# VH-VL binders against UPF0304 protein MJECS11: the designs that were tried, part 8

Target 1, 168 residues: UPF0304 protein MJECS11, of Methanocaldococcus jannaschii (q60310)
Amino acid sequence: MLSKIERLILANQYKILKILENTSEYDEIIKILEEGYEIFYDEILGHIFDELPESEGQFVLDILSFYDIVVEPYKQKNPNDHEIINHPYSYFKGFDGNSETKYMAFVRFLIEDQKKFSFVAKYAKKTDNFNSHFPMLDKYRKMVELWESKYNKKYDLKREEILDILNA
Below, E stands for the ipSAE of ESMFold2; O stands for the ipSAE of OpenDDE; V2 stands for 0.75 times the mean of E and O plus 0.25 times the DockQ between their complexes.

## First folded at step 2 (VH-VL; framework fv_prolgolimab)

Design p11b (from p11 with light chain K30D N31S R49Y N52D; at its last look DockQ between E and O 0.02; V2 from the best seeds 0.00; counts 0 for: pae E 7.2 > 2, grease 20.1 > 18.9, SAP .512 > .496, placed apart)
Fold by ESMFold2, look of step 2:
Structure p11b (fold): chain C 168 residues (1-168), chain A 119 residues (1-119), chain B 106 residues (1-106)
Amino acid sequence: as target 1 above (168 residues)
Amino acid sequence: QVQLVQSGGGLVQPGGSLRLSCAASGFTFSSYAMYWVRQVPGKGLEWVSAISYSGGSTYYADSVKGRFAISRVNAKNTMYLQMNSLRAEDTAVYYCATEYLDFYGMDVWGQGTLVTVSS
Amino acid sequence: QPVLTQPLSVSVALGQTARITCGGNNIGSDSVHWYQQKPGQAPVLVIYYDSDRPSGIPERFSGSNSGNTATLTISRAQAGDEADYYCQVWDSYTYVFGTGTKLTVL
């Protein structure tokens, strides 16, 4: 569902690229857009996705910050606390690559492109590059909601407060 | 040109204190975790400390925990290692390092700074 | 704390293949990095994530990691490969270096 104006703009952009790159590879795309062959629009637009809402982006930043700033330093300082170290949620596992793809992609962008959350990033091999292979979204939301409502998202958490959030 | 330049080494008495500096240039310092690694002359490498990109998380080897403090000032592109209660076994060349191209390996290192703890 | 055991020294004839091992309990579950250090110099990363090479490292350098042993392999050894070599993992939320291996090219 591209408007005629949108098709004109895109066709002109591809004509500019054709000249700048001195190539004929855009000729078909230009015809598709100018002549309106809608069945092929997904080949042009298929890699442009809907926005990740600001609230969902902030949510991902919050759960990564919880692990990077609170949980991982605690575990290093307390290597014999087996209840926390062996907890099912003791490290950030990522998101399910099939049903939570945009969240997993945003995690990878934050870590690989922006170079943030380095100590969470150490789990890339263990987590299949933050593909949890199981839906994690609801669990992480419970954790962040409890962290916010009960602990005001503070970073200086005591042991029992950390465990409370992990058990959310 | 990605570069780490160290300063602050020297000779110090047992029980004394020393602060090491590691100044970064050629990259966005505030995006990268930083590390200290030491090496007793003629011996192997020993990890000492790490600090997250923001300074919000710090990590220490058991051998220095409670005596050393890592910090950073991102506005100055500089990381520090405050070493207190120094012992003879802390004598080593101290390196700062970061993972610039890859998260899984220290590919940028400072030139090394000798710290000698003796009377 | 974990210990990564390397042979103290390894010798290789010029042009032959050297193998340096790094032993650790279940090290195959960790990502292993390898560093080369020449006298008076800082270490240089030569292999990361078990088998990947940073830009500028010759393809003669390769790595593997399985079970309890990681291995750095240097094919067609050159005089310039003579150095100390260290393996390294992130384990128990700390960096652990191996004991180091002096490679001598004969």
Scores: ipSAE 0.035, ipTM 0.641, lowest interface PAE 7.2, mean pLDDT 89
Fold by OpenDDE, look of step 2:
Structure p11b (fold): chain C 168 residues (1-168), chain A 119 residues (1-119), chain B 106 residues (1-106)
Amino acid sequence: as target 1 above (168 residues)
Amino acid sequence: QVQLVQSGGGLVQPGGSLRLSCAASGFTFSSYAMYWVRQVPGKGLEWVSAISYSGGSTYYADSVKGRFAISRVNAKNTMYLQMNSLRAEDTAVYYCATEYLDFYGMDVWGQGTLVTVSS
Amino acid sequence: QPVLTQPLSVSVALGQTARITCGGNNIGSDSVHWYQQKPGQAPVLVIYYDSDRPSGIPERFSGSNSGNTATLTISRAQAGDEADYYCQVWDSYTYVFGTGTKLTVL
């Protein structure tokens, strides 16, 4: 639920928008907030998502870094290493759009909005814009954990080390 | 028997062009990346170019970028190196190679082809 | 850009052990391959992935790689081992060869 102060602030913000946009489209929202009809709050707040905690954000950065800085350059340098090139996890597949939506959205933000991880970005089309359509959190967590614990999160990995992480 | 047989090369003036060929036999050519390596007479080895198994990816040393083009026709089991805008410093024995038995280290080599760029 | 530094020449007495070094910044983090080349011939792979030996290469040939130095070791040197030896690594999407070492068997 929202406090009276929160409701007042939000209602006033919508009233300002109403004036600025010269529209009546916010009248219902304003009334919901002023009258306190909590059952409709989700409709108002529906586009405000739960935060992605810092640790989870860092995790996504880690797995993307592994692929962008370690795996992709390796494949480019070793065009004949079919074992790694054809490995089921040789490229970043994204996250599940159903159960891992926050992660998927963050990846898309990093790649599309911030233009980061250029070597991973080329797989956008192949991966349905990084929607894996299958839960990937557990797999990526195992990979990052192995990368950190066994290989000290170094970027200059040897082939067998890369393969070991891919098989995590 | 797995082998690579080279052809082409010869004498050319600076600014000229040559095309090298490398014919493969004894293995599934289309399954392996191929490489060109050159060696100035009496000097060391220098990697020149690489091409993926499908031909979809090509790689070049900085010294030849923009002038050399690597290609392959898998149906003919042949790889090529088109060399344009040749310079005196391109004079070398050129080897084609692949990684057949292991994808680390070039374990199959052609016999080499001499390219001489001189006015 | 990166340079793999090898000694110009190494001499070994017949039956003794030769060691050829390949120096590079943090080369120990890379996979190093070694080639043998005799006059008028194409190179022959003798060691790959730091220490692995291709089929047909005698056990006298071994390799190691750590820190800033890779080493090719040839034990019980034979006359036929006299040749040029090159180390090789992947770097920045290219192959990089060492400067080469001439091994003389005395």
Scores: ipSAE 0.018, ipTM 0.571, lowest interface PAE 6.4, mean pLDDT 91
Fold by ESMFold2-Fast, scan of step 4:
Structure p11b (fold): chain C 168 residues (1-168), chain A 119 residues (1-119), chain B 106 residues (1-106)
Amino acid sequence: as target 1 above (168 residues)
Amino acid sequence: QVQLVQSGGGLVQPGGSLRLSCAASGFTFSSYAMYWVRQVPGKGLEWVSAISYSGGSTYYADSVKGRFAISRVNAKNTMYLQMNSLRAEDTAVYYCATEYLDFYGMDVWGQGTLVTVSS
Amino acid sequence: QPVLTQPLSVSVALGQTARITCGGNNIGSDSVHWYQQKPGQAPVLVIYYDSDRPSGIPERFSGSNSGNTATLTISRAQAGDEADYYCQVWDSYTYVFGTGTKLTVL
């Protein structure tokens, strides 16, 4: 449901875009908003996705940070530590593109648009652009929770501490 | 040593059921995704099903969806494939597999179990 | 249904280089794994993630993946390399195997 004020604001914004883009493509949308044809509001609102809650965004930042500043640097310094290098969770695998789509999209935004997490970013091809193909939320939540609760998110973890988190 | 040992194959009539078992040893079974892959004698490999480390997510090839059910009991280090409503085209050697080295590459395989669906 | 196309058979002379291709639309954007299967045996992973080699697999085995074609290369072919070879990718929640190639060492 849109209020009259919301409809006025949106109609005026589309009128501005119409002029800036030199197009008649917004004429129908403007009329829908001005006349109040509610049945067609999805043609406007359907392009805006639901929020990713702040706590979920922080969780994604935390798991990416764990890999980028703890795991990847450790592997570079310890190239013969095959137990960690060959661990099933030794690299960030992404999120499931089907069941965890918003999380995967947020990872792609952080890496491609914001240019963050440079060590994790190198895994794009290996991970099908961070599409894990299996749900990862529960596993990564356990890892982040352990890193926070037991290790206070410190980055200078010992080998045994990294394994503890990877095995969470 | 990482190893998968299979059991449970045999001869069954069309419309019948069989349950295959895959017992794991030498690794932390509960940390790895598991797979079933089949091969009709003399033909190529076909992926059948996958199960996540916890058993919370399962995937199936379209050819078996609705008829086969993959499951695992982590406490027993064992994975199962329940095959129902079997058809002649399900006749194949069935392999279980896992990715001990990495997430996508299946580097550890069971010995295979023959399933024959015939009158 | 994605399809990975391989030649039915490839022959190579002893000591020469064999190349087995795996064709798929834009397969270069996927990660390709390769398996060797000898008669009566389970498959053996010989290349993973396009070009990485598992421990115990000879350096004669190498892989590449670009555009619409992934390639398994077996240099200095040996009689023991005779087998069926399969490429494999993960696509849309399905592990897809190639049609398979029989390699004969002459």
Scores: ipSAE 0.007, ipTM 0.581, lowest interface PAE 9.1, mean pLDDT 87
ESMFold2 (binder alone), look of step 2: mean pLDDT 90; pTM 0.913

Design p11c (from p11 with heavy chain S57R; at its last look DockQ between E and O 0.03; V2 from the best seeds 0.00; counts 0 for: pae E 14.6 > 2, placed apart)
Fold by OpenDDE, look of step 2:
Structure p11c (fold): chain C 168 residues (1-168), chain A 119 residues (1-119), chain B 106 residues (1-106)
Amino acid sequence: as target 1 above (168 residues)
Amino acid sequence: QVQLVQSGGGLVQPGGSLRLSCAASGFTFSSYAMYWVRQVPGKGLEWVSAISYSGGRTYYADSVKGRFAISRVNAKNTMYLQMNSLRAEDTAVYYCATEYLDFYGMDVWGQGTLVTVSS
Amino acid sequence: QPVLTQPLSVSVALGQTARITCGGNNIGSKNVHWYQQKPGQAPVLVIYRDSNRPSGIPERFSGSNSGNTATLTISRAQAGDEADYYCQVWDSYTYVFGTGTKLTVL
């Protein structure tokens, strides 16, 4: 699973931590790596998750931007537009915690850790901290695709354009 | 502490080139779009260029399009502005900026650097 | 592309309310940001997206945007509010700044 070089690098990093923290808690991990006990590698790597590719990260930024910069300000300026206000996708619902966990986690990171998308942030409670409990990836992809292809990803969208994207 | 520190600039003859640098610290640089804005002394602000968080998208004002190139190296927390074919009208204080708190609101600015194009 | 027009100068008495306008065609459909700039300093964001105030900006600063005019309102004006003010919008992959307004506090 791990090459000797990878094992050496990781073992050395843990040896450095051992010295810096003046602890023996890493001794077992170091031995596992040096001896090559592969059966225990998952315990070491358990907190390292699969990557979210750049394109997928950009996608999440795009859909959040659409809601935060376009939809939310429109709703604020047009509180009597009940067609948009009551639209089933008039607010960002998050991603499915079961099947879209990486996306949900990234949203939470952007909003909670980086403090971005303040207009979307208010829906944290309403959306169970952006767990939609239902797959949303396909819907958002259609929205972003339409936004980009038909409206050149403009942020100064007209009402009809916003509604068109919501209906994607 | 979030900050942008600029370097580069100075005096150059018309037709010459300069490269400006903007070093970021105190925040996750790779997560934020970056901008260049310039200001002729005693005059107003003019947007020059923008670059997306990954560097995949770049935007330019018509006045600099084809002459200026914006880029970034996220591993170095640094953004650049390569200015070629400089003209007298490019003389200005150049600022780098970012949207740290929210999108499309430049809430963090560099200290500015003077670019003077003169024969 | 769009042109944002501001008054060249606005004067306000100490403790009174100043209003700085930013005119643009259908500017009400855009997000308007406002910046304060004092001599020899970089601009400071004071209002973002029409009416939102960044942390550290006094509540005296407020913004509105509708129709063809965005307005920055500075209530209870203080001497330290004397500065240049710029509105800004994002439009068609371009940022556009207003012409700028010099606010004098008398």
Scores: ipSAE 0.006, ipTM 0.562, lowest interface PAE 9.8, mean pLDDT 91
Fold by ESMFold2, look of step 2:
Structure p11c (fold): chain C 168 residues (1-168), chain A 119 residues (1-119), chain B 106 residues (1-106)
Amino acid sequence: as target 1 above (168 residues)
Amino acid sequence: QVQLVQSGGGLVQPGGSLRLSCAASGFTFSSYAMYWVRQVPGKGLEWVSAISYSGGRTYYADSVKGRFAISRVNAKNTMYLQMNSLRAEDTAVYYCATEYLDFYGMDVWGQGTLVTVSS
Amino acid sequence: QPVLTQPLSVSVALGQTARITCGGNNIGSKNVHWYQQKPGQAPVLVIYRDSNRPSGIPERFSGSNSGNTATLTISRAQAGDEADYYCQVWDSYTYVFGTGTKLTVL
């Protein structure tokens, strides 16, 4: 659903694009917008997704930071700590591509586009490009909430503190 | 031994095309992003292009957008740079590189391939 | 494209300390890498993430990064340190190299 002013603005933008790209490809879109053929609006708007709330974006940054700054460096320095290395949550598994799609997409943006979280990025092959194939939101929220409430989101965590968070 | 071996350079006329190759060995190629960096002889380094480990994302410097295309074939452990509509200003030594050790920047480089664009 | 500004040339007497700067707006919030390049050779990473040395890089190479300036420091400069030096960051979906500094050891 678009307001009349939104339709006017979009139609004018497509007229500009038509000229810049020297093409007639936008003529139908312009007519749809100017004449108000609402049934076709999804063809125009389908590539614009709802925003990911700031708090959810920060949550993803937090869980990625925990793994990338705390867990993975610990494992590199302590290769014989089998309890942590073999822990079910010892590495970032990603998010479920079916039910947590926006979170998975944001992880891929952070890693591929922004090139952040290099230790976590090494798990792309193991995790099917961060598709966990199982809902992970509840587990990650418990981990981040414990890390924040009990450890004030410190990066310099002792072994037992890391294990406490993994077991959250 | 971790290694990047380049090929495909040479002399080409303005407006021509050339394809550079970068073959990887000694590491799991499909786990690493790859880069092209160029250097005009006697001048500084200029980043040209990057491709994500899966190939799903590609990035280009403004000076080459629309003319160059980066790609990779992970089954062949090889990255490519297709250079079209070449100009004299594209004359440079082209390096491929990767960030092999996490957090280390571009720590593995190919040997460099000279591309000369001259009439 | 953002620009990382380095001095064109720095000279240092043998055995003295050289400092090469890399200027950028709020560069202290970014990870800065440093590369050494000798004529006819590919660049070599000498400092990563502001201040860390890869294996095989002498302890006399060090780095710092705060505010608007990152600095590569080479103590006890040797003739073999004569090279071009580049800083580098990731910024706004691009890799950015500094303008380059020729270090001359006298």
Scores: ipSAE 0.005, ipTM 0.496, lowest interface PAE 14.6, mean pLDDT 87
ESMFold2 (binder alone), look of step 2: mean pLDDT 91; pTM 0.922

Design p11d (from p11 with heavy chain S31D S57R, light chain K30D N31S R49Y N52D; at its last look DockQ between E and O 0.08; V2 from the best seeds 0.00; counts 0 for: pae E 13.7 > 2, placed apart)
Fold by OpenDDE, look of step 2:
Structure p11d (fold): chain C 168 residues (1-168), chain A 119 residues (1-119), chain B 106 residues (1-106)
Amino acid sequence: as target 1 above (168 residues)
Amino acid sequence: QVQLVQSGGGLVQPGGSLRLSCAASGFTFSDYAMYWVRQVPGKGLEWVSAISYSGGRTYYADSVKGRFAISRVNAKNTMYLQMNSLRAEDTAVYYCATEYLDFYGMDVWGQGTLVTVSS
Amino acid sequence: QPVLTQPLSVSVALGQTARITCGGNNIGSDSVHWYQQKPGQAPVLVIYYDSDRPSGIPERFSGSNSGNTATLTISRAQAGDEADYYCQVWDSYTYVFGTGTKLTVL
């Protein structure tokens, strides 16, 4: 699972922590790494989650940008556009906490930690902190795909274009 | 039956305050923007204010900015217009309205309420 | 601040066609709505989105909008059509009503 170099790096990091914290709590971890007891690696790496690939991260940024920069400002400027305002996808609903957890977590990170997408942020309570409780990945993918392919990912979209994307 | 029923208004001295109410029924109030329009007797229509469906956005005519405040309580299906620092030129029949069928045109109107500002 | 200009009054004989104009700079790019108002009553939407009729509005009422002029056309004018008519647009975070036209049916 881990190369000797990786094991060496990690072991050295824990040795540094041991010194800095003046503790022996890392001794077992260091030994596991140095001796290569792979069966215990998961205990060491348990809090390290699988990566969210760059393309998937960008996708999330894109859909959030669409809502934050395009949809939300439009709704604010057009309070009487009931068709868009009342559209089933007129606001970002988040991702499914069960099947799309990585995406949901990334959204929460972007909004809560990085304080991005302020116009979307207001829906935190409404959306159970962006847990849609229903798979949304496919819908958002279609929206972003249409936004990119048909409208060149423009932010200055016309009403009909916004509606078209929402209907994707 | 979609309808808007207004209340409030009356006679007030210049500098005074009034609050108008507009109660909605027959439709999902929280889904629609609401508007106030006023009309001096014998004169034309003048848009006064608008409020978005959630109340998050409010708009005002220049003539009332800083003096009037539009608000809504969706749980009560009611929209309000708080009018402060009233002037003689604010004397008018005030209508509440919404765009129920589409966002194209105000298709539902209240019955109107007269506001008279006079010393 | 757009300005919508309407004629002060328009007269039409019974059974004839009345046309009420609403002038505005490039109003053709806006969605124009028309309202009918009779004395002592709230306005009634008669045309929306330039040319669409709400349910219940007779087909005699029609609208057009192009260039700098929107027009409300009332064909086969009836006595009951006598009223004030207002055009309206939403623009620049404001609703703007036209100056209003009194239609007299002779």
Scores: ipSAE 0.024, ipTM 0.567, lowest interface PAE 5.9, mean pLDDT 91
Fold by ESMFold2, look of step 2:
Structure p11d (fold): chain C 168 residues (1-168), chain A 119 residues (1-119), chain B 106 residues (1-106)
Amino acid sequence: as target 1 above (168 residues)
Amino acid sequence: QVQLVQSGGGLVQPGGSLRLSCAASGFTFSDYAMYWVRQVPGKGLEWVSAISYSGGRTYYADSVKGRFAISRVNAKNTMYLQMNSLRAEDTAVYYCATEYLDFYGMDVWGQGTLVTVSS
Amino acid sequence: QPVLTQPLSVSVALGQTARITCGGNNIGSDSVHWYQQKPGQAPVLVIYYDSDRPSGIPERFSGSNSGNTATLTISRAQAGDEADYYCQVWDSYTYVFGTGTKLTVL
């Protein structure tokens, strides 16, 4: 459902596009908006996805920060610590492109568009651009929950604390 | 020259015990995790156990949990596998191994030690 | 306890390309290593991290890993490539080896 103000703004935008493109192809969209034919609003808004809730966005930032600030720098300083380097969750694998699509898209936005998380970003090729091809939400939630509850989300973790979180 | 040299092994009765040794040279042993992998003659490879570089963390395959104990003495550059309550299915060549180069798989292996469990 | 399924045997003509597969549910999310084992010898690592070669391994050896299948590829097969080949992953605090494939060079 659009408010009357939202419909007015959109209708005016399409009127401008109609003039700029010198076309009548927007005439039906303008009529749908001005006359309020709600059943057809998806033709206008179908490419606008549902929001990722703020708490889920923060969760993604937390797991990326854990890997980028804690795990990857540890691995760079300790290249012979094969227990951590070879751990199943040793690097950020991304999210499942089929069932966790909004999370994967947000990761790609943070890395590709905002240019954040430079240590994690180098895994783009290895991870099929952060498509894990397997649901990761449950595992990452356990990791972040343990990091918060037991270690207060601190970044200066000891080796055994890192391993504890990876094993969550 | 990085190498692992194994000793121990032999014939043992079911229910018996045996200790395998793996001596390292040519690298700083205390910096590396160590692994045991076994192979039944004519069959494939099976991972058995792992130990962290300090010895503080140990891992076991389900088939050997509670019966085998991995340990290391870093001052002697040696890892051990204590095998208790041995079964016929434990008959295999046992290899020790380590991952010497960063994020490589097991790139350094011992020569293998045969353990035969039979009456 | 997870199973990495390999064909029991693969044959390749001298000079041709051999492909050895390693099947596992969503194996493309794991790092896959490959080992060559000749009779009476310890295994030798030939591919690590899906596609990288250790020093001393000929460029004829290559690897790929996506979806449910990892593949070891040996181009221009030589008689000396005849061996058993194992894939391997680290999964849930364990190392898991594939079932093994005997490569025969004809």
Scores: ipSAE 0.005, ipTM 0.471, lowest interface PAE 13.7, mean pLDDT 87
ESMFold2 (binder alone), look of step 2: mean pLDDT 90; pTM 0.910

## First folded at step 4 (VH-VL)

Design a12 (from p11 with heavy chain Y53W; framework fv_prolgolimab)
Fold by ESMFold2-Fast, scan of step 4:
Structure a12 (fold): chain C 168 residues (1-168), chain A 119 residues (1-119), chain B 106 residues (1-106)
Amino acid sequence: as target 1 above (168 residues)
Amino acid sequence: QVQLVQSGGGLVQPGGSLRLSCAASGFTFSSYAMYWVRQVPGKGLEWVSAISWSGGSTYYADSVKGRFAISRVNAKNTMYLQMNSLRAEDTAVYYCATEYLDFYGMDVWGQGTLVTVSS
Amino acid sequence: QPVLTQPLSVSVALGQTARITCGGNNIGSKNVHWYQQKPGQAPVLVIYRDSNRPSGIPERFSGSNSGNTATLTISRAQAGDEADYYCQVWDSYTYVFGTGTKLTVL
């Protein structure tokens, strides 16, 4: 559902793009918007997805930060700590590409476009580009909740504190 | 235009200290990991240190661990390498670098700065 | 710490194909990057993640990586390709550069 004002704005934007790109490719879209042919709005909005809420985005940043700032540096400093290195959750595995698609896409955006987590990014080949192939939301929520509530999101965690979070 | 401009460097006596600076422009510095790579005269490239986008993670080559400290000030778009307890074998051209176009390879490099450790 | 072994030098005739190898234990499971360095200049990334080319790098540069060997291939070699070449991986929380190869274009 688009309001008349939204349709006017979009139609005018496509008219500008038409001029800048010297193309007739947008003529049909402009007519759909100006005439109000609602059945075809999905042709315009087809690649615009539902929002990922701000709280969910923060959650993803938090779990990536935990791995990037806490876990990966710890493993570098303690290469003989096989209990942590071999732990099932010792590295960020991504999100499920089927049931957690929005979260996986956001991780890929953060890593590939914004480049904020380059050390976590080193696991891309191992994780099928952060597609865990298994739901991870519940596990990561427990980890982030524990890191925040019990450890105040500090990065200089002791061995036992890291294990506590990995076992959440 | 994406650029890294280095400053610092020079001649220091063994056991001395020196700080290198790397100023970034043309990209969102705070989003990218940064690196120091050195090249000892007559030898190849050797990675020295790395720092995460936030500064929360730092990594060091075994040869410099405990002597060098990498840091960054995102508000100033600048990264530093504090070099302490310098040895003759630390004599090298030092480069700063980042993974701008691609996460996985260092595609933007500073011009390099020479550090000479001798009496 | 892993060591990446490259031949000290490789010679190629103008217009022919050069191959520079990078040997390392299980290197095929890691992402390999390749850098070109000319005298007095900073390195230039020519291949990233085994086989991908950055914008501006000619198609005659290609890469492969499997088992214990990664290879940089330069087809139709030109005089301007004469340089030192370094492979590089991220492994065990360190960035490891290869020993370097001097490519001479005859």
Scores: ipSAE 0.253, ipTM 0.699, lowest interface PAE 5.2, mean pLDDT 89

